# VHH binders against h2kzm9r124to488, part 1

Scores and structures below are computed, not measured.

Target 1, 365 residues: h2kzm9r124to488
Amino acid sequence: RFTIDTSRAKSNQYVVSLCSKKIGIIEYPDGRSDKQPCDVYWHNVVLSDMNKIVTSPQSRVNKFPGMTELAKKISLTHSISSMQKLFPDEYAFYPNSWFLPAHLADFHAFYRKAQALGKTEMWFIVKPDEGAQGTGIYLINSPNQIRNVDQRQLVQEYVADPLLMNDKLKFDFRVYGVIKSINPLSIYVAREGMARFCTEKYEKPDSSNFKNLYAHLTNYSLNKANEAYVHSNTLQDQTRGSKRLLSTVFHQLESRGVKTKRLWHDIKLILVKTTLAMLPEIMLHYEHHFYDSTGPQCFQIMGFDVMIREDGTPILLEVNAAPSLTADHIVPHPGRTLLEGGQRVRSIVDEVIKIPLVRDTLLLV
Positions, changes and structure headers below are counted from each chain's first letter, unless a header gives other numbers; Kabat numbers aren't used for antibody chains.
F, E and O stand for the ipSAE by ESMFold2-Fast, ESMFold2 and OpenDDE, each averaged over both directions (binder to target, target to binder). V2 = 0.75 x the mean of E and O + 0.25 x the DockQ between their complexes.
[cut] stands for letters that were removed.

## First folded at step 6 (VHH)

Design g2
Fold by OpenDDE, look of step 6:
Structure g2 (fold): chain B 365 residues (1-365), chain A 125 residues (1-125)
Amino acid sequence: as target 1 above (365 residues)
Amino acid sequence: QVQLQESGGGLVQPGGSLRLSCAASGFTFSSYAMYWVRQAPEKGLEWVSWIDSSGGETYYKDSVEGRFTVSRDNAKNTLYLQMNSLKPEDAAQYYCAKVTEDSSGFEVIYPFDYRGQGTQVTVSS
């Protein structure tokens, strides 16, 4: 029987265990006591001793060495920027970006040039390199508004023309891809994904509304704190929820005359091109990590955050090397804020997406 | 068994035209979106054009937009690529490909599972 070591799965253990059971994989939640290799090792994070744990080249591991760091905002930008220099038209799906502090002067130069050309209403989004869930993110319309120029952070052109539906809420897609292998390169995209909606109506950023992150940022971790957040209890209700199935939103877009097939095609290309941009460094990290032996076969579930512009073109916002595989959320107690605690409640949207994702990934590898 | 057979390639001068054909068999052709891809020497495989199953939607690489036209005849199980105003940079082995929809929740996006033997397009003065 197929075996899986989940001793280092941590937060992923529940979903992985559930899926393993569903498909008949023998799970070792504490590792194998007999020191025999497992077929699959599922790790939440890559540790320096992974090469000591995963010793069999026939084994598979769900993480590429170095991928977590590579997927960080600055590292990703470096990878994509390298490709943009070679193929500017092919990689136009990633906004102009500057990583601070190194590119501060370049950012100023860009801004000055843009102003000279009459582009006076440009907005930029500042993102800390480290951190998740929208923490520390803010908008600026001048380089002088950067709060801390010495901190490692990414500055990107803000996409101010998002495609909106009738509810006027800004949204993006969390698209899931699986890198099955890097040699040869093999990439899969999950058919089902997530749409994340802001909780307040979108307006173009200006001096009066640029601080309203509930209107400008789609991150779940941020918007869940807003009273306007809509939790869905059923698949029927999710059509109007703050989290929706990708397929649901695509259907909604199609009903509005959006060319959804083309859109999906373009999104797939973004996944491929982004992965290709990262590939040299992935290979390098792999070789370095397993320098003393034949390494195992690595695979990895990736999250791609994609926003759609008003003209229907998709834009890559972020790559996540360890997308959350949790299928529950915390609901505040009645009359209380989320900060005061809450009850863990089943997230139907997350379950529909993530359980099949993990299951099918295990079947794929 | 899925079979794809490309034809119509050849040698043309810059500015010339070619029409490629792809004969498909072994699957329900009308149910699948189809791709044209190409591979130039020492270059990787790249997408050229996409057409949905019905032929109602098409996609083109930016560099070929306005010059190439993809079409299909589902009754004949044939995919076409009309290439006009050919440039030296268009020289490559051209393949038709289909996306493999497996019964899984995944779609293969790289590489293509099925493609033909290809047809060579050479553009030279």
Scores: ipSAE 0.474, ipTM 0.820, lowest interface PAE 0.6, mean pLDDT 91
Fold by ESMFold2, look of step 8:
Structure g2 (fold): chain B 365 residues (1-365), chain A 125 residues (1-125)
Amino acid sequence: as target 1 above (365 residues)
Amino acid sequence: QVQLQESGGGLVQPGGSLRLSCAASGFTFSSYAMYWVRQAPEKGLEWVSWIDSSGGETYYKDSVEGRFTVSRDNAKNTLYLQMNSLKPEDAAQYYCAKVTEDSSGFEVIYPFDYRGQGTQVTVSS
């Protein structure tokens, strides 16, 4: 009696289909030919024509209109900065940010005040508007190092004091949140998530090393090309892999004296406060998209990327509107590199995280 | 149905003390961790302290650690917050909240499960 259309789930279809079968949902992996609506539509991304695809107000769809743009770094930073002006203490979990050229003088003033307070080394990440994703991003330690001050770009504090494990690798957490509804607002967090580790040992930025992307990023795709990257094929591989369970890393942190229950509480607050900051735009995009009818009931799985300072405080890095729900990775053929082709194998870490995430989300709806 | 009733607020001078209580009913109190949260007019809802179901572990917001003590009496279904060395910035409406779970793999994180009217703490002279 409960139906799901997975025809637009693409690479995520395997996990969604598996969960649908396990809980007794009737799946239409190629869509319905009888023109009746499904109860749930599972899309891999936010589709610009969602209002033409999901037309029944009785249906649910796993994406909010416009969310892809709202979660991008520039839009996210605008939303959070607006809340920082109103509630500076409550939104301190997001790095100081400046939109150039408009805030250039403010950035210089911030830098000079920090120098006067005795901060010797300050690092900032610069994201130019004209660069390809990830191609034009660079680090600076002085405002004078900005390469084109007249072009629109984002400057943001770089957190140079990350908490490290015994292996000295920088990591972040991918925490999964579910926005179940927006009026009334209802937000859930998955108890399990992912920890993503860099492939090189972390060194504090200085003039000689700040261009090495491996030490300063925990991007899974960039790290997979590095020979030091270790795929997690079993749960016991978690102490070595570049992807580990959040729960495993939390136990390791607890054994080192970190107050992990406090940390988890602070992470949950980051999810809530970030969603509250984004909510006005989420509501406006929904109303715009469905202006001529009552639209479907949207929900969405969101990925929140959180870094931990050495003192145990969490910092929001990014929000992902369409986190991957795949449970495999590409491994090179024996005796060859990934650049020479590869084959798909299962990722137990991704399965342990994503199968319950999707299953429990379907049960929520 | 879950019921939470806060009491013990009032007007106090800076440096003074108050003891807040939260009477719980409609659920098995001893099975759940509990929060104290607060709201001032110029701020959003802030976490103040957390206590596990047994009372064996507690955590505090940095600004209150060493001054506030959370405790519980599971036989009386009551949560407490002892507030010492009160400062003007502690003035707020205080609420207790239960940890709520909708699914085995999820925690609900919004809205907070606070259902009482709260109790007002005012710090001035």
Scores: ipSAE 0.487, ipTM 0.763, lowest interface PAE 0.9, mean pLDDT 81

## First folded at step 9 (VHH)

Design n5
Fold by ESMFold2, look of step 10:
Structure n5 (fold): chain B 365 residues (1-365), chain A 124 residues (1-124)
Amino acid sequence: as target 1 above (365 residues)
Amino acid sequence: QVQLQESGGGLVQPGGSLRLSCAASGFTFSSYDMYWVRQAPEKGLEWVSWIDSSGGETYYKDSVEGRFTVSRDNAKNTLYLQMNSLKPEDAAQYYCAKVREDSGFEVIYPFDYRGQGTQVTVSS
């Protein structure tokens, strides 16, 4: 009988256990005591001792070694930028990026060429190396505004033209992909996903709102880099904006004349091309982690965050190696802020997305 | 059982034209979007063009746009690729493909082609 070890699933345990029961999988929530391997191991994160926990080459694990690091912004950008050098048109879906000081001349050349084509309002995010937890990031609209040009730092195009709904709220799509295998490479996409709307109306960068955007970006970067950092109310509102089904927003976009079949195809290509860009490092980390034995077959659910430009083209924002698979959320008690505590309630949108996602992933593997 | 049969390949001079056909059976052809893909030696499989189920929307890989035209005849269950101004870079085995699903997912890599394909060779 098909077996699953969920002893390391943590907060995702509930959904995985529910799906296991529905399809007849024998679950070991505390691990097996008989030293026999399970068919599937479900981990919440990449574990440093995975090669001691999953020892059978016939087993499958829902994480690739090193993937958490590979999906982080710096590593992801490095992988995609390498492909952009070889195939600039194919990888135009990711914001142009430059690692300074090495690419300073390339950045100036990009800026001059864009100006010659009539692009007068260009914004860039600068992430200095010493500001790793979000301190020191800033916006610029010209290469001459770079601080400490000789120090290591990442410059990335700031996408300032998002497609907005009638309420002027910025949104992105969370699209779920599954890397089923890498030998051979096999990639799947869930038909349903999430659309996440900000709680504030979007403001295009200009001189009058620059400091507000700068402060917002700084606090958000600190939030993502520091698990213990106390969030501002603005960041909390943004992360808790309205959630809608991707399918619902696609129908709304169709009503506005967006060619959603073309959009969906372009999003699927983003998932494929991003995975291809990351693949050499995925394979390297796997071989390093299992250098002394035949390792298990790894698979992984990945979250791809995609925004849509006002012209209808999709842009990759982030890749999440361990997207949450929980189906509830916490709301504040009446008359209190979320920081003062909250109540656990069902999230219908998360249930509709995540229960089928996990169920179908278990059936796939 | 799904069957796809490609035809119309051959040897052509640079700048020449070919028209490929894909005869489909074993499924409701008019309900599915279709792809043309190609594979050259020591290159991966690459998509060439896409056409929606009605034939009303098409799009192409940048390198073939303006030179290739995809079309379909749903009454005859046939997909076509008109290739004009052929270049040596277009030489490949050409396949048609239907979207594939597995366990409630859409398969996005690799493309699931089923026919033997048809060879296009450009002499120069």
Scores: ipSAE 0.559, ipTM 0.757, lowest interface PAE 0.8, mean pLDDT 81
Fold by OpenDDE, look of step 9:
Structure n5 (fold): chain B 365 residues (1-365), chain A 124 residues (1-124)
Amino acid sequence: as target 1 above (365 residues)
Amino acid sequence: QVQLQESGGGLVQPGGSLRLSCAASGFTFSSYDMYWVRQAPEKGLEWVSWIDSSGGETYYKDSVEGRFTVSRDNAKNTLYLQMNSLKPEDAAQYYCAKVREDSGFEVIYPFDYRGQGTQVTVSS
């Protein structure tokens, strides 16, 4: 019988425990007192002592060393940019990007060139490198609008032509992939994922609306604070929710004549190409972390945020090395704002996605 | 057991044509989308073409668009790739491939369900 150590699962512990029970894995929530190795170790984050905790090469661990840092905006962009130089057409799914402060001059040069060519309506999104959940993100239409040029941050071309549904809300997909192994490389994609919707109707950015992040950013962490956020209580209701199943949205798109098979194919390619771009660094970090021992087998659930352009082409927005596996949300008390507190309630959309995801991942490894 | 057998490769001059075939067995061929993938020397596997289960939708790598045509005969469990206007950069081992499913996942790398391949060489 397989064993799993969840002593470091933290926020993931609930779902991992639930899934372990479902599939008959013996869980050690406090670690094994007998000092025997577990078959699987589930960590919420990679700590520097992971190589001391996971000592058996036969064991599996759900995190690659260094993946969290590698998946950060600037690091990811470096990896992808390397591939873009070699294969520009194949990696066009990632927007042009600049690292501040290092590439500030390049960004200015790009902007000047674009202006000279008559492209006067270009917008850019500025993302702090360590920022999560939409914190510190803002839009600009000129390099001179950068708030702090000395701060480590990523500037990307803003995709101003998103594919919209009838509700005119901007949305993206959280697609889940699993890197099962890196030697040899093996990548899986979950068939079910998440669609995240803005809470205000999308309009092309301009001087009057560029500050309205509820219309431009799809992040759940941001939009959940808006009163217009729609929590779904049932699978039937989620069809109109701020969170929807990927399969639901795909069905909706199909009904509109979108080539969903092609779209899914293209998304899968993005996952593969992105992982390939990251692979050298993943391998390097693994070797460094386990240099003094035979390392365990690593696997990892990854989140890929993908937006669809009006023409049907997918664009990679972000990679998450530790996508949230929580399946509940906070609902404000009646007559109160979310800031004033609320009650935790189950998220049916998250449950449908994340429980099978974790379960099937455990079965996979 | 899924079995795929490619044929039709060979040596052609630039601008020449080849028609590849893939015989499929061990699964309900008509129920699955099929792929052509290729591997050139010192390169990884790359996607070339895709056809849906019904044959109603076809897609191509940009570099082969307009030159290659994928088709299928579900009654014969056979996949085809007509390659016209071949270029030196098209030289590779070509594989017929099927997506593998595992639990709630699709295996997207590598293409585990593929044949032994057929060699395409383009040289003057």
Scores: ipSAE 0.803, ipTM 0.905, lowest interface PAE 0.4, mean pLDDT 93

## First folded at step 10 (VHH)

Design o7
Fold by ESMFold2, look of step 16:
Structure o7 (fold): chain B 365 residues (1-365), chain A 124 residues (1-124)
Amino acid sequence: as target 1 above (365 residues)
Amino acid sequence: QVQLQESGGGLVQPGGSLRLSCAASGFTFSSYDMYWVRQAPEKGLEWVSWIDSSGGETYYKDSVEGRFTVSRDNAKNTLYLQMNSLKPEDAAQYYCARVREDSGFEVIYPYDYRGQGTQVTVSS
């Protein structure tokens, strides 16, 4: 009885089609030939021409205009930093950040104050111009080590105290939030998510390991920036070494005495506070995109990447506006590289996460 | 119909104490984790504390930890907030709210508050 247009779902179409069938939603995988609007439009990514594709105010679309840009590291950091100025304790879940050259003096002052308070090891990650496809990031332990101080770049505190599992591997959580609407604001969180483990044991930064750690950080940051696209790069496979359910890792943390109900609460607050920080820009982009017509009701599944400190506090690493909803991955053929081709293999972890996520999102509509 | 009725607010001097109550009806109170939230003038709703459905676990916003204690009496369908060492920044309208689920998700915004709240004023 309800209709869905999945013609622009691309790689996510399989999961969305499966869920639509289970719920009894009528699917149009090639779009409607009768020129009538569907109740729901499911797009793979935020489309720049969404206002030409979804024209009925009676329809819902699973993307907010402009969200790709708003979730990028620079824009996200601007939004959160603005809230940190007003509510520093409320937004402590995001690392201190400085936009150079404008905040160079502030960064120096922060460093001097921290040294006066006796801090012995401080590391920062430097991200030069994002137009360089994420290459060229590096670590520093002093403001004097910034290479091109007069060029636009982001400096951010490096979290050097991650909580490690028994195997000494660094990991993060991918938590899925759903923005159902923005007027009024309504936010949901999936109880299941993903934990991703690095392929090598964690080493705290120092002068002896800096170069190797720098290479791994570059691959990790690049992989997160390109979540919307599947890389055939072998370095992506290193970064994503082992995938596990969030619930499995929470159980393991409970057995080690971690207060996981508090952790989950703190993660929920991160999702809410991050969305609130982004909300003015989300609203502005919606109004600009649909300035000449009444637009559709937008909703969106968002990916939140969260690291846990050794003291159990979560920190926000990144936000993904179009997390993959695929339930498989490509593995190289025996004796070949992934670039030479591969074969499709089911991912049970992805199925357990993403099928309920999509099904339950469709039920919200 | 789900109802939450807050009471126990009032005027108190800095350093004073108040005990807030939240009477619940229209749902199985003992099945829900609960929040206290507050709204100060010119601010949005702010989370204050959480307590699980059994009352066995609690946690607090850092600024109130050590000063506020949340508790519940499931036999009386009542949630409590003991507020000690009150500061001017604690002045707000206080609400209780349920931790709610919908369609297999946890609802994390807005908070599921239903009452008119109870006003806490801190002044000498």
Scores: ipSAE 0.721, ipTM 0.869, lowest interface PAE 0.5, mean pLDDT 83
Fold by OpenDDE, look of step 16:
Structure o7 (fold): chain B 365 residues (1-365), chain A 124 residues (1-124)
Amino acid sequence: as target 1 above (365 residues)
Amino acid sequence: QVQLQESGGGLVQPGGSLRLSCAASGFTFSSYDMYWVRQAPEKGLEWVSWIDSSGGETYYKDSVEGRFTVSRDNAKNTLYLQMNSLKPEDAAQYYCARVREDSGFEVIYPYDYRGQGTQVTVSS
């Protein structure tokens, strides 16, 4: 019978345990006392001692060594930029990016050139490299507006022409992919994903609205704090929620005449191309981490944040090496702000997405 | 069992033309979108063209846009790729492919449901 070690699953433990039970996997939440190897090890994060924990080459582990670092904004940009140089048309799905402080001069040069060409309304998004969930992010329309040029951070061209629906809310997709193996490379995409909506109506950035991040950033962690956030309690009402199923939004887009088949195809290509761009470093980290032994088979659920431009073309915003697998939502107490605390409530959208995702991933490996 | 068999490859000069065919069996051909993919030496599989199940929508890799034309005959369970103005960089093993579904996933790399391929060589 198939066995899984969830002793290091931590935040993922609930969903993994639930899925394990559903598909008949024997779970060891505290590890195996008999010190026999499990078939699968599930970790919530990449651990530096993974090679000491997962010792059997027949075992599988749900994390690639080094993936956390590789998926960081600057590292990802390096990987993709390398491919863009070789294949500029194929990798046009990633916005122009500069990592500071190293590329500060290049950014200035780019800006000057753009200005000279009459592109006077360019906006950029500044992202801290170690920042998560929208923390420290801000918009600029000039390099001189960078707050700290010496800090490690990513500057990207801001997507100012997002595809909008009738509600005029900016949104993106969280698409889930699974790297099943790297040798040979094998990539899967989940058919169900998430759409994340801003909580304020989108307007093109200007000096008056660029600080309103609720209109410009799609991150759930940010928008959940806004009173305008719409939590859905049922699958029926999620069609108008701040979180929606990818399939729901695709249906909505189709009704508007969007070529959703092509869109999905383009998104899949983004996943493949992005993974290919990362592959050399993934392989390197794997080899280094397991240099003294035959390593286990690694697999990993990845999150790809994709925005759709007005012309229907998708653009990659971010890659997450450890997308949240929690299926609850925090609702503020009556009369209180979310900062003052809240109650954890069931998120039907997250459950519909994440439970099958984990289940099917376990069945896949 | 899903079976795909490619044919029509060969040696052509730059600027030449080839027409590839793919015979499909073992599944309802008319119900599936189909792909042409290719693999050049020392390169991975790359997507070339896509056609929906009805043949009403077609898409192409940017580098082949305007030169290649994908079509299908659902009555004959056959997929086609007309390749015009061939370039040396088009030289590759060409495969007909169908997306494989596995549980709640689509297999997006590699293209598991593909034939043995047909070799296209472009040389002066």
Scores: ipSAE 0.843, ipTM 0.933, lowest interface PAE 0.4, mean pLDDT 94

## First folded at step 11 (VHH)

Design r1
Fold by OpenDDE, look of step 11:
Structure r1 (fold): chain B 365 residues (1-365), chain A 124 residues (1-124)
Amino acid sequence: as target 1 above (365 residues)
Amino acid sequence: QVQLQESGGGLVQPGGSLRLSCAASGFTFSSYDMYWVRQAPEKGLEWVSWIDSSGGETYYKDSVEGRFTVSRDNAKNTLYLQMNSLKPEDAAQYYCARVRETGGFEVIYPYDYRGQGTQVTVSS
């Protein structure tokens, strides 16, 4: 019978425990007292001592060393940019990006060139490298609008032509992939994912609306604070929610004549190409971390944030090395704002996505 | 057991043409989207073309768009790839592939269900 150590699962412990129980894995929430290795170690974060904890090469661990850092905005951009240089057409799914402060001059040069070509309405999104959940993100239409040029941050072309539904809300997809192994490389994609919707109607950015992040950023962490956020309680009502199932939105898109098969294909390619771009660094980090021993088999659930352009082409926005596996959300008290507090309630959308994701991941390894 | 067998490869001059075939067995061919993938020397597997289960939708790698044509005969359980205007960079082992599903996942790399491949060489 398979065993799993969840002593370091932390926020993931609930879902992992639940899934372990469902599939008959013996869980050790406090680790094994007999010091025998578990078949699987589930860590919420990679710590420097992981190689001391996971000592058996027969064991599996749900995190690649260094993946968290590698998936950060600047590191990811570096990896993808390297591939873009070699394969510009194949890696066109990632917007032009500059990481500051190193590429500040290049960004200025790009902007000048664009201006000279008559592209006067270009917008860029500035993302702090260490920022999560939409914190510190803002839009600019000129390099001189960067608030702090010395700060490590990513500047990226803003995708100003998102595909919109009838509700005119900007949305993206959180697609879940599993890197099962890196040698050989093996990648899985979950068929179910998440669509995240803005809470305010999208308009092309301009001087009047560029500060309205509820219209421009799809992050749940941001939009949940808006009164216009729509929490869904059932699978039936999630079709209009701020969070929707990927399958639901795909169905909606199909009904609009979108070639959803092609879209899904293109998304899968993005996952593969992105992972390939990251692979050299993943391997390097793995070797470095387990330099003195035969390392365990690593696997990892990854989140890929993908936006669809108006023409139906997907664009990669971000990669998350530790996508949230929590399946609850906070609902504001009646008559109150979320800022004033709320009650934790189960998120049906999250449950439908994340429980099977974790379950099936455990079954894969 | 899923079985795929590629054929039709060979040596051609630049600008030449080849028609690849893939015989499928062990599954309901008409129910699955099919892929052509290739692997050149010292390169990884790369996607070349995709055709949906009905044959109504076809997609191509940008570099082969307009030159290659994927088709299928579901009655014969056969997948085809017409390759025209072949270039040296098209030289590779070509595989017919089907996506594998397991649980709630699709295996997207590598293509687990593929044949032994057929070699395409492009040389003057």
Scores: ipSAE 0.854, ipTM 0.926, lowest interface PAE 0.4, mean pLDDT 94
Fold by ESMFold2, look of step 11:
Structure r1 (fold): chain B 365 residues (1-365), chain A 124 residues (1-124)
Amino acid sequence: as target 1 above (365 residues)
Amino acid sequence: QVQLQESGGGLVQPGGSLRLSCAASGFTFSSYDMYWVRQAPEKGLEWVSWIDSSGGETYYKDSVEGRFTVSRDNAKNTLYLQMNSLKPEDAAQYYCARVRETGGFEVIYPYDYRGQGTQVTVSS
């Protein structure tokens, strides 16, 4: 019979256990006492000792060695920028990026070339390398505005023209991809995903406000990660929540004249091209991690964050190597803080997305 | 057994036209959305066009839009690509492929092509 070890699934265990029961997979939530291998191992994160835990070449594990680091902004940008140099038109879906100080002259050259071609307004986001997540970022509209130009920092084109819904809120899509294998390469996309909306109306940068948008960018990053205060409990109510089904937003976009089947196709190309850009490093880390033994067949659910420009073109924002697979939140009891205890509250949007995602991933492998 | 057989390629001067065909067998052709994809020397497979299972909707890679037309005849189990105003950059081996779905997933890599393809060469 088909078996799964969920002893290292942590917060994701509930959904994985539910799906395992539904499809008849035998679950070992504490691991096997007889030390026989399971067919699948479900980990919540990429574990540095994976090669000590999953030792049978017949087993599958839901993480690739090193993927957490490969999907981080810096490594991801290196991978995609390398492909942009070789295939600039194919990889135009990722904003142009420069690692300062090394690429300072290249950034100046890009800016001057764009001005010569008639671009009248260009914005860039700057992320100083101070080790703090999402802090210290700021906007500029010319290279002369870079602070501390000799320090390590990332400069990236800022998408200042997002497509907005009628409520004037900025949003992005969370699209789930599954890398089933890398030899041979096999990639799937879930047809359902999530649309995540900001809590504040979009404010376009201009010469008078861009220096003051620093706090907004920090709040946007924190707010996008926070799922605890605006919920949709039914599919009929989801048009008012901060997270909505991708399919619902696609129907709304279609009613406004957006060519949604073309948009979906372009998003699928983003997933494929991003994975191809990362693939050499994925293969290298796998070979290094399993150097002295035959390793398991790795697979992985990846989260792709995509925003849409007002002209309908999708842009890759981020890749998440370990997207949350939870379908509930703990909220404080009425009149209490969360530290004083809480209760489990269902998220219907998360259930509609994540239960089929995990179920069908288990059937796929 | 699923089979896809491409034909209609050849040598054409820039600005010329070709009509490619893809004969399908071994599956219910009318149930599948279809791709045209191509592979130029030293390049990977590149998506060219998509058509839904009914033939009612089509989309194209930007560089071929307005020049290429995809169509299908479900009664004959055949997919077509009319290629007009051909450019040297269109030279490639052309394949047809099925859009595969399983459960709530779509397969996005690799493309499900089965034939040997048909060569399009554009030179003067």
Scores: ipSAE 0.761, ipTM 0.888, lowest interface PAE 0.4, mean pLDDT 83

